# Ledger of designs, part 7: VH-VL binders against Rho GTPase-activating protein gacT (gacT)

Target 1, 189 residues: Rho GTPase-activating protein gacT (gacT), of Dictyostelium discoideum (Social amoeba) (q54nl0r163to351)
Amino acid sequence: VPLTQVPCRAGSNVPIIIEKLIDHIERTSLNSEGLFRIPGVDLTINQYIKLFDNGEDVDVSPIEPYTAAGLLKRFFRDLPVFVPQSINKRVVSLFIDEEGKKKPVDMEILSNLRVLVHQLPTVHFEVMQELTNLLGKLMSRSDQNKMTISNIAICLVPTLNCVPAIVTYSIQMHDFFYNEVFPQHHLYY

## First folded at step 1 (VH-VL)

Design r01 (framework fv_relatlimab)
Fold by ESMFold2-Fast, scan of step 1:
Structure r01 (fold): chain C 189 residues (1-189), chain A 117 residues (1-117), chain B 107 residues (1-107)
Amino acid sequence: as target 1 above (189 residues)
Amino acid sequence: QVQLQQWGAGLLKPSETLSLTCAVYGGSFSGYYWNWIRQPPGKGLEWIGEIYHSGSTNSNPSLKSRVTLSLDTSKNQFSLKLRSVTAADTAVYYCARDYLEDWFDPWGQGTLVTVSS
Amino acid sequence: EIVLTQSPATLSLSPGERATLSCRASQSVSSYLAWYQQKPGQAPRLLIYDASNRATGIPARFSGSGSGTDFTLTISSLEPEDFAVYYCQQYSDWPLTFGQGTNLEIK
């Protein structure tokens, strides 16, 4: 099921399953060693997916850390498209030249990456914002949980099926991509 | 002391499938990630993918469409298949263990894979 | 990507001497740095992880130090078996990167 068709609360662009799992993980699981890389219990993940698919009001409170993270990963893995191929291709062109060589990264490239991230459909943009905010908090506790940016990229980039730079820079420069005020020209006539 | 031993075909033609197997001796298979890493001649190391003892896999997005990782828990072996090889896949291929961080110990002995017409 | 620069490219010493190998990162890698030894035709062998922890079975003459951007591998008294290529590797950021290597050769 496309991300835009997943149930959200009234007035929200973030699916209920993502909202509940991110909130739960943030409150209970950020110090868990290897979170998102160490697998949870597949049987339990399958059972919770069925509950959400049935439209039930799911209590995620009893879910242990690795299974909660695994459930969130399974949700993203099963999405048909999280980052559209057109955006992925344009991101590759920012970082890789026509000969396949990496370009030096500077603020011009990162500013262009920010523009491309903001071209995601509204639901996809807000989901990416929430997910990478959680992952930044996880990374900030890497001395406890061992989830460096490298560990996060290894297990989450394949799951999200997108160009690594979208995820890694969103995590490392979250305020730049999602919270920086962009001066706008307002016209009133 | 844990040891890794690897084997597989070393000479391939373009379009063939690379198949390598790594056997784990002298230690627990569970609780670790089992990795494939390659080193093209004169170039840096490139991570190919990992498999956890449960069968859960992650692979390099640049190779994902061509990579299949599998386990045989009864033999304590894990395997790499890389489809549709080209000359760019010429490298020494290593299997290696990590716990969680991306430093590796132990390593297999390596297998030189040459892809030529 | 984080670039690791190793110096010197070649270090010529005699058995019994102290070897000091440097690895400098273009950005902070905290302590997420490993050192490997590689002999011709062999797999890399882990020596040091988390900048300063010796891997199992590695002789006490090997030590690692540093944090952030500047790291050192020290071999306090060289044995004949220590002449090899040494690589540093960071695992703080993705993609994983290695230094270009220091070739430690017998004088």
Scores: ipSAE 0.005, ipTM 0.505, lowest interface PAE 10.2, mean pLDDT 86

Design r02 (framework fv_relatlimab)
Fold by ESMFold2-Fast, scan of step 1:
Structure r02 (fold): chain C 189 residues (1-189), chain A 118 residues (1-118), chain B 107 residues (1-107)
Amino acid sequence: as target 1 above (189 residues)
Amino acid sequence: QVQLQQWGAGLLKPSETLSLTCAVYGGSFSDYYWNWIRQPPGKGLEWIGEIYYSGSTNSNPSLKSRVTLSLDTSKNQFSLKLRSVTAADTAVYYCARGEYDFGYFDYWGQGTLVTVSS
Amino acid sequence: EIVLTQSPATLSLSPGERATLSCRASQSVSDYLAWYQQKPGQAPRLLIYDASNRATGIPARFSGSGSGTDFTLTISSLEPEDFAVYYCQQRSNWPLTFGQGTNLEIK
């Protein structure tokens, strides 16, 4: 099912399943060692997916940390498209030159990346914002949970099926990409 | 069946503000970028800027300081204001729909000739 | 900004002939290139997107090819209505840019 067709609360652009899981993980799971790296219980994940698919009001409070993280990963893995291929290709061209070599990263490249992130459909943009906000909080507790930016990228970039730079820079420079301190309509400064 | 209709003042003096509006009929206003593109007489095309239906905008750096884009979702309309015009701003101005994924222009307004003269 | 250079500036051909129009980018645009047709007094019309995909309603005689920096628009057998100005456009980077145009004229 396309992300834009997943049920949201009235007045919200974030799917209920994502909202509930991110809130639960943030409250209970951020100190769990290897979160998103260590697998959850597949049978339990399958059961919860069916409950959400049936439109049930799902209580996520009993879900154990690794299973909650695994359920969130399963949701993203099963999406037809989270980041459109056209945006992924444009991001690659920002970082790779005509000879196939990596370009030095500067504020011009990061400002262009910000433009491309803001081109995501509203639901996709707000979901990326919420997800990378959670992942930044996870990273900030890496002393406890062992999830450095590198470990987060290894676990989640393949699941999201997008260029790593979208995720890693969104986590590390979250305010630059997602808050209104930098006006969205003036991105070449 | 998607149709863009545009209007606005066509004759301006240097230093004035250009104001153009485009209305969208027969199609969804949501999930698209709405664009302005201009063409000086006898010359090629120049992209001015885009506005997403959420209100998020991006503009050509050469025009950024002078461009304001806005929308009215209740009327399915979007507008361009270009301040401090000069003779170099004389052009036919087009509104156009850009698809989110590929950033190309599949539907265009009829065009408005804007002449800037003293 | 990425500069697109079209050649030739003017191409004079007869109906029934094959037209080949070129567009060259100052840096790689991958396959993020489109072609437009513009007739006098009209807005441009999208012909080809992502280098080789024909837009809705565009006749099969129009085809696009190329990747990276070199792109070609081909019209396999010219009809009278095909004589117009043609523009290429890239979406690889902002700002979006167009070529200067090729004028395809009769005879």
Scores: ipSAE 0.000, ipTM 0.474, lowest interface PAE 15.5, mean pLDDT 86

Design r03 (framework fv_relatlimab)
Fold by ESMFold2-Fast, scan of step 1:
Structure r03 (fold): chain C 189 residues (1-189), chain A 119 residues (1-119), chain B 107 residues (1-107)
Amino acid sequence: as target 1 above (189 residues)
Amino acid sequence: QVQLQQWGAGLLKPSETLSLTCAVYGGSFSGYYWNWIRQPPGKGLEWIGEIDHSGSTNSNPSLKSRVTLSLDTSKNQFSLKLRSVTAADTAVYYCARVEDYLSGYFDYWGQGTLVTVSS
Amino acid sequence: EIVLTQSPATLSLSPGERATLSCRASQSVSSYLAWYQQKPGQAPRLLIYDASNRATGIPARFSGSGSGTDFTLTISSLEPEDFAVYYCQQYDNYPLTFGQGTNLEIK
């Protein structure tokens, strides 16, 4: 099922399943070692997927950390498209030249990446914002949970089917990509 | 000691489905990522994909449309199915273990299975 | 995907000599790089992980170094059993990828 067709609350662009799982994980699971890397219980994940697919009002509070993370990961894996391939290709071109060599990263490249992130459809943009906000909080506790930016990328980038830079810079520079309002005009002549 | 032992069909015709199984002895099945890697004769190594004990998978994008990975937790076994094979799929196939979420290197390997695809 | 390029493709040396094998990544892999040894008819054997840590049972003559994009495997004094193909592998990003291999052959 396309992300735009997943049920949301009135006035919200974030699916209920994502809202509930992110809130639960943030409250209970951020200190769990290897969260998103260590597998959850497959039978339990399958049962919860069926409950959400049936449109039931699902209580996620009994779900254990690795299973909750596994359920969220499975949701993204099953999406037909999270980041459109056209945006992925344009992001690659920002960081890799025509010869396949990586370009030095500067604020101009990151500003262009921000523009591409803002070209995501509204629902996809807000879901990316919420997911990378959660992942930034997970990363901030890496001393406890061992989930460095590299470990987070290894676990989740293939699941999201997108260019790593979209996720890693969104995590590390979250305010720049999602919260800052940039000037509409140049400050210098 | 941990030991991985693998088996499956060795000779296939084009368009058939490759099926290989790997059994884990002497160690825990849970808490690890279980991988398949292949090597065409005289060439280098290519990662196929991984599966964890919950059934979550990651696969090489070049093979993703043809690859199915599965588990049998009651037997401590995991399996690879590769559909629509061609001569380009002729290779030695290896199963291998990744121990820790901090790693992605292969500490234990199966003995390998030569799969030949020819008419 | 991250491309790993190994050099030289073939290295011909005698027992007792020092071998130096290079692996270069198309983008940074931090220290998430491993080295494997493979002999004909056998599965690869893990030698080095995290760029410089020697795996259990691997002789002290094997050492790894480097970070980012440039990595080296060194064998300080070759033994007859060391003549084999060597592969580097990165695990910083999916898909997991290997270099094309360096064939270390006896002169």
Scores: ipSAE 0.000, ipTM 0.440, lowest interface PAE 18.4, mean pLDDT 85

Design r04 (framework fv_relatlimab)
Fold by ESMFold2-Fast, scan of step 1:
Structure r04 (fold): chain C 189 residues (1-189), chain A 120 residues (1-120), chain B 107 residues (1-107)
Amino acid sequence: as target 1 above (189 residues)
Amino acid sequence: QVQLQQWGAGLLKPSETLSLTCAVYGGSISSYYWNWIRQPPGKGLEWIGEIYYSGDTNSNPSLKSRVTLSLDTSKNQFSLKLRSVTAADTAVYYCARFGDYEYSDAFDIWGQGTLVTVSS
Amino acid sequence: EIVLTQSPATLSLSPGERATLSCRASQSVDSYLAWYQQKPGQAPRLLIYDASNRATGIPARFSGSGSGTDFTLTISSLEPEDFAVYYCQQRDNWPYTFGQGTNLEIK
């Protein structure tokens, strides 16, 4: 099912399944070692997917950390498109020149990446914003959970089927990408 | 025109520690994953582990208990230590650059390789 | 871990012929697959990254295709210098893994 067709609450652009799982994970699971990397219980994940697909009001509170993270990953993996290929191709062109060499990263490239992120369809943009906000909080507890930016990128980028730079910079510079007003000095810290 | 040059001990006895160093020339050690990959004679490639400029490391679970990766930004070098070697660790060892976290790609630059022989 | 299986193990062809090498993953790796060429006594050389993108300096006769679990490396018209061992590699998940290799040898 396309992301735009997944049920949302009245007045919201974020699917109920994402809203509930992100809230639950943030409250209960951020200190779990290897969260999103270590698999959850597949049988339980399948069960919850069926409940959400049937439009039921699902209580996520009993879901164990690895299973909750696995359920969220399965949701993204099953999406037909999260980041459109046209945007992915443009992001690659920002970082890679016509000869296939990586360009030095500067504020101009990052500002252009921000523009491309804001060109995501509204639902996709707000979902990316909420997901990368959660992942930033996970990263901030990497001493406990061992989920450094590198580990997060490796286990989640394939699931999201997008250029890594979209996710990693959104996590590391969340305010820059998702706030309209961003102080210059903040980015250079 | 980034180049990797590697060196270290080539002949070891069982139980010793393998120590290899790789130097980065023509570019910064920043923004990239720096990797070690090995190849036993006549066999395929096995990834050992990687280190980032930040010092964060990831290692192959099969080797993790014996692997230590380090990075020296002042010398633009990174190193591998593999403890308690056995004959099964006999291989050509390569250092390699992997695309950075902002655009993950592949192992695009490789060192020349170091043949490590462990004999009883 | 994700297991990559390459076929055939050995492919014997003559210069000028078309080579087709396959790599099959035990689970989906999306498009996060690379191809390398290795000659005796040398380090591997990157040919293709992200399934179909040719690395800098790699001749146009090399092309990659596929997604999910089935991938192909094609060399449209073999040159003498193309006879080597070829490896596929996935970056979809840790640990990074390589196929066992396909030896492309001259008849």
Scores: ipSAE 0.000, ipTM 0.485, lowest interface PAE 13.3, mean pLDDT 85

Design r05 (framework fv_relatlimab)
Fold by ESMFold2-Fast, scan of step 1:
Structure r05 (fold): chain C 189 residues (1-189), chain A 121 residues (1-121), chain B 107 residues (1-107)
Amino acid sequence: as target 1 above (189 residues)
Amino acid sequence: QVQLQQWGAGLLKPSETLSLTCAVYGGSFSEYYWNWIRQPPGKGLEWIGEIYHSGSTNSNPSLKSRVTLSLDTSKNQFSLKLRSVTAADTAVYYCARDSIYEYGWYGMDVWGQGTLVTVSS
Amino acid sequence: EIVLTQSPATLSLSPGERATLSCRASQSVSSYLAWYQQKPGQAPRLLIYDASNRATGIPARFSGSGSGTDFTLTISSLEPEDFAVYYCQQYSEYPYTFGQGTNLEIK
């Protein structure tokens, strides 16, 4: 199912499944060593996916940390598109020159990355905002959970099917990307 | 340099499943999108879908209900299955690499040799 | 889905002449447009990516230009090996789509 077709609460652009899982993980799971890296229980993940798919009001409170993280990862993995390939390709070109050489990162590149992040469809943008907010909190507890920015990138970027820079800079500079006032530029519409 | 070699069944009857495999030689399998494209005789190109080394896929909505894309990372291979074929699925099928994911090449820069698939009774 | 329309369908020219091939998108694709060359019995060959960037090994006589909805492939002085079918492709949104092709034929 496309992300824009997943059920949301009235007045929200964030799917109920994402809202419930992020809230649960944030409250209960951020000190779990290897969260998102250590697999959860596949049978339990499959059962919860069926409950959400059937439109049931799912109680996520009994879900163990690794299984909750695994369920969230499975949701993103099964999305047709989270970050459009067109945005991914443009992000790469911000960091690599026409000879294939890596550019020094400066505020001009990061400001252009912010423009591209703001060109995500509204639902995708708000989901990325909520996810990377959660991941920033996870990273802030890396002394306990061992999930450094590098470990987060290794285990989640392939699942999200996007250029690492979108996720890593969103985590490290969250206020810059999501909380500062910035005019949006629409290159697709 | 990097080469794609493809193989699979070339002659099918209506209702059968098309199965094609593409092997990657001389280069990295990871960090790229691996594509399937087809071309009916005398016609233009149609994108079928793509798969990333993580197993994430995107497919053409016109074919999505019939298409399965898969990877075998131990063999550097990716595969296409297309169910319930009809005469309209007769085409040359190509596998192709899309972009140098991390380093800014765009478009499909490496292609397999093509496999002619004929669907007839 | 984004529709790409190529014009002309057939272009008849002689070696040494300049070729100009057009691709028009039904909605903006920004710069996310590639050009391919295909000869009979062969897989397509990438010529241009991101509207104006020449792929590795592609001769300098090939150039791309345009953005948004209007794109042009130019061959500054045709060589005999340039007579082929040319396709544009957008990768701005799924599904990726191709134009119907321009057949560049010898006069």
Scores: ipSAE 0.000, ipTM 0.458, lowest interface PAE 11.9, mean pLDDT 84

Design r06 (framework fv_relatlimab)
Fold by ESMFold2-Fast, scan of step 1:
Structure r06 (fold): chain C 189 residues (1-189), chain A 122 residues (1-122), chain B 107 residues (1-107)
Amino acid sequence: as target 1 above (189 residues)
Amino acid sequence: QVQLQQWGAGLLKPSETLSLTCAVYGGSFSGYYWNWIRQPPGKGLEWIGEINHRGSTNSNPSLKSRVTLSLDTSKNQFSLKLRSVTAADTAVYYCARELYDDSGTYYYFDYWGQGTLVTVSS
Amino acid sequence: EIVLTQSPATLSLSPGERATLSCRASQSVSDYLAWYQQKPGQAPRLLIYDASNRATGIPARFSGSGSGTDFTLTISSLEPEDFAVYYCQQSSDFPLTFGQGTNLEIK
């Protein structure tokens, strides 16, 4: 089901399943070694997907860390489109030149990436903001959980079906992409 | 400046349900986890549980079967119910806000309510 | 659960002296350790978080150090208002746990 059709609470653009799982994971699971890399229990994931699909008020509190992370990954993997291919192609063009070589990364490229991230539909933008906020917290505890930015990218970029730079820079420069007000001078000049 | 005010019944008999409410003034209710922490007379602190503005809860495994956390976002209030109380539940109960920002997860408490003494006696 | 052990249980010092309070964790908590001050009849006050970051409004005489299992709170020159009970708290794992406290008392 398209992300825009997944049930949200009144006044919210973030699906209930994402809210419940992100809140649960950030409070119970961030110190679990290899979170999002080590697989959870598939049978349990399938059972919880069915409960959410039936519109039940699901209690996620009993879900153990690897299964909760696996359930969140399953949700994103099953989305038809999270990041549109048009945005993915434009992001590639920012970082790769006509000959297939990587461009040096500077503030111009990162500012252009920020513009492309803000071109996501409102629901997709807010979901990306919430997800990368969680992943930034996971990264901040990498001393215990071993989930460096590289490990996060390896296990989540394929799941999200998007260009790695969208995820990695959103995590590492979260305030720049999601919390700072866009400078008017940058948008007009 | 953020201020937490709490209230509820202070004297209970064994087997009754403890009910406490905490109101948040001077700051946003959203974006934080709101906590209950207790302190038996002359002893240290024990974390009871947490709830966020979306109603997601997490509680101490030692208490989870007896604890219900709820919120009223229209009033900026959150509440604790503890079922089947015994003398061991006699304590000062505090509500508290967790320290949080989007760059890191802290799980520490920067603002506290005044405390409510709850006495469980026959 | 992670157990925090504070030492000494009671520390008797005079104003102007340096106080050193210890907290030991039963397993590594990395830098996820906070210190609180509690005066009689009052709620605890956050002093230090993530081992060494001073909370807003906390005087520079308070400092925290350590990582892994061994942590220290230092008060460089005691003021009369600093005599209180101090608690450490870990945020490495749930349930969140506190130490049993160190009572800093006037000699």
Scores: ipSAE 0.006, ipTM 0.508, lowest interface PAE 13.9, mean pLDDT 86

Design r07 (framework fv_relatlimab)
Fold by ESMFold2-Fast, scan of step 1:
Structure r07 (fold): chain C 189 residues (1-189), chain A 123 residues (1-123), chain B 107 residues (1-107)
Amino acid sequence: as target 1 above (189 residues)
Amino acid sequence: QVQLQQWGAGLLKPSETLSLTCAVYGGSFSDYYWNWIRQPPGKGLEWIGEIYYSGSTNSNPSLKSRVTLSLDTSKNQFSLKLRSVTAADTAVYYCARGYEFDYSGSLGAFDIWGQGTLVTVSS
Amino acid sequence: EIVLTQSPATLSLSPGERATLSCRASQSISYYLAWYQQKPGQAPRLLIYDASNRATGIPARFSGSGSGTDFTLTISSLEPEDFAVYYCQQYNYWPLTFGQGTNLEIK
């Protein structure tokens, strides 16, 4: 189903499944080596999907780290669209020139990327905010869990089906993209 | 026109350390994962590990205690060391490029491969 | 680790025929699957990535399809140079893993 049709709590734009899994992973799993890259137990993932699909109040506390991460990845993988193709194409043109060469990254390019991220539908924007906040915490423990920004990108960017820069800069500059006041003009100077 | 050239010792005795180097010509070293894959005679392919140009590494859990991956960005080279070899390590070893620099590109398919190096471990 | 099972182990066909090769994953890998061709004495050559995208320079007779656990490589009309071993590979999960191979041989 589309992300906008997944059940949320009253007054929230973040699906219950995402809220519960992110909270659980943040509390229990951030020191697990290779989190999101090592597969979880597929049978258990399928069972939990059925519980959520039935509208049950699911207790995620017994889920082991790799299976919880796998369940979150399965959720994003099954979405028809997380980042619209039109936004992906516009992001590519910010970073790649007409000859296919990478442009030097500066604050003007990153400010324009921020504008494009804010053009996501509200539910998609808030889900990206929550996910990349979790991934930033995972990255901060990379000495223990081995999940550098590069490792996070390789296993999650394909799952999200979006331009890598959306995810990697959201992780590295989270406050800039999600917590600063949105400017009346689209660019910071 | 991107080409990988590899070299290293082809004949080893049990307990020695295998050392292979791969050089990148005609293209960017940055923004790619650089990989090692091996193929024992008559068998299939086995992934050994990867190194990103930033220095971060992942290796196959079956080999991780014996594998060291390194890079030299000034020479556009990356290297594999495999310690404590046995006859089971006899294989053709390949270096390969992962993740083509294309925002829509693959993050784990190998588009460019080295020529391969046959490593034989025997007494 | 994700296990990839290729079938058949050997496929015997004649030039001009259609070849269909299967790869099945032990768990869902979405569409993060590549296909390679390997000839004796050579390194593998990338044919297909992301289950269905042809790599640069690969002839149109090669096509890939599938998602989740079931994947297919199709060669619409075999040329003599197509007789080789074919491998599938997943890159959704670490460690990266390959199938055991399908040998496409002349009948």
Scores: ipSAE 0.007, ipTM 0.492, lowest interface PAE 10.7, mean pLDDT 85

Design r08 (framework fv_relatlimab)
Fold by ESMFold2-Fast, scan of step 1:
Structure r08 (fold): chain C 189 residues (1-189), chain A 117 residues (1-117), chain B 107 residues (1-107)
Amino acid sequence: as target 1 above (189 residues)
Amino acid sequence: QVQLQQWGAGLLKPSETLSLTCAVYGGSFSGYYWNWIRQPPGKGLEWIGEIDHSGSTNSNPSLKSRVTLSLDTSKNQFSLKLRSVTAADTAVYYCAREPYDIYFDYWGQGTLVTVSS
Amino acid sequence: EIVLTQSPATLSLSPGERATLSCRASQSVDSYLAWYQQKPGQAPRLLIYDASNRATGIPARFSGSGSGTDFTLTISSLEPEDFAVYYCQQYESWPYTFGQGTNLEIK
């Protein structure tokens, strides 16, 4: 099922399954070592997927950390498209020069990446914003949970089927990409 | 061409600390995870742990209490210390590079570590 | 911990024959599965990653297939240099785990 067709609450662009899982993970799971890396219980993940697919009002509060993270990963893995290929291709072109070599990253490249992130369809943009906000909070507790930016990227980039730079810079510079009106005055990263 | 070369103590007594170093040549140290993997004589492979260029580590839970991973980015080197060794730690130890996708694309030559009284 | 089971333990074939090696995971690893070749006294060499992508420099006779729990490495026509031990490895989750190996030996 396309992301735009997944049930949302009235007035929201974020699917209920994402909203519930992100809220639950943020409240209960951010100090869990290897979150998103260590597998949850596949049988339990399959059961909860069926409950959400049937349109049931699912209580996620009993779900243990690794299973909740696994359920969220499964949701993204099953999406037909999260980041359109046209945007992925344009992001690659920002970072690769005419000879196929990676360019040194500077603020011009990052500002152009920001423009491309804002070209995501509204539902996709808001989902990316919520997901990378959660992942930034996870990263901020990496001393406890061992989930550095690199570990987060390895676990989630293949699942999201997008260019790594979209996810890693959204996490590391979240305010710049999603919250700031005048990003150049607030960049500290 | 990327090359990993490793060295360290090959013969240890029980309770000692194993120390191995791996040097990376011909490629970027940044943007990868750097791993240690071991293989007891005549047996299969066991992952020990990983370290990224920022110094963040993860280790096999079975070994985590005994493993310390470190890096020296100025020398393009990373190291393994394994405390309180026993005869069960006798193995060939390999260092290996892991790109973004978590498979091991380049390996060191291996170091035979023997733990005996 | 995800357990990988390789079969057969030993496969005896002649040069020119087709080799098929299997790797089965105790739970889904999606496509996060690599294959390695190891010759006596040498480090493992990456052959296949993401279940089906050949690593740089690996001959076209090597191919990988499968997803989820069942994976296959195929060597379409064996060369003398292909007789070695082959390992599968999953990277879906920590700790990364390897199969026990399949020994491909000359008949």
Scores: ipSAE 0.000, ipTM 0.428, lowest interface PAE 14.8, mean pLDDT 84

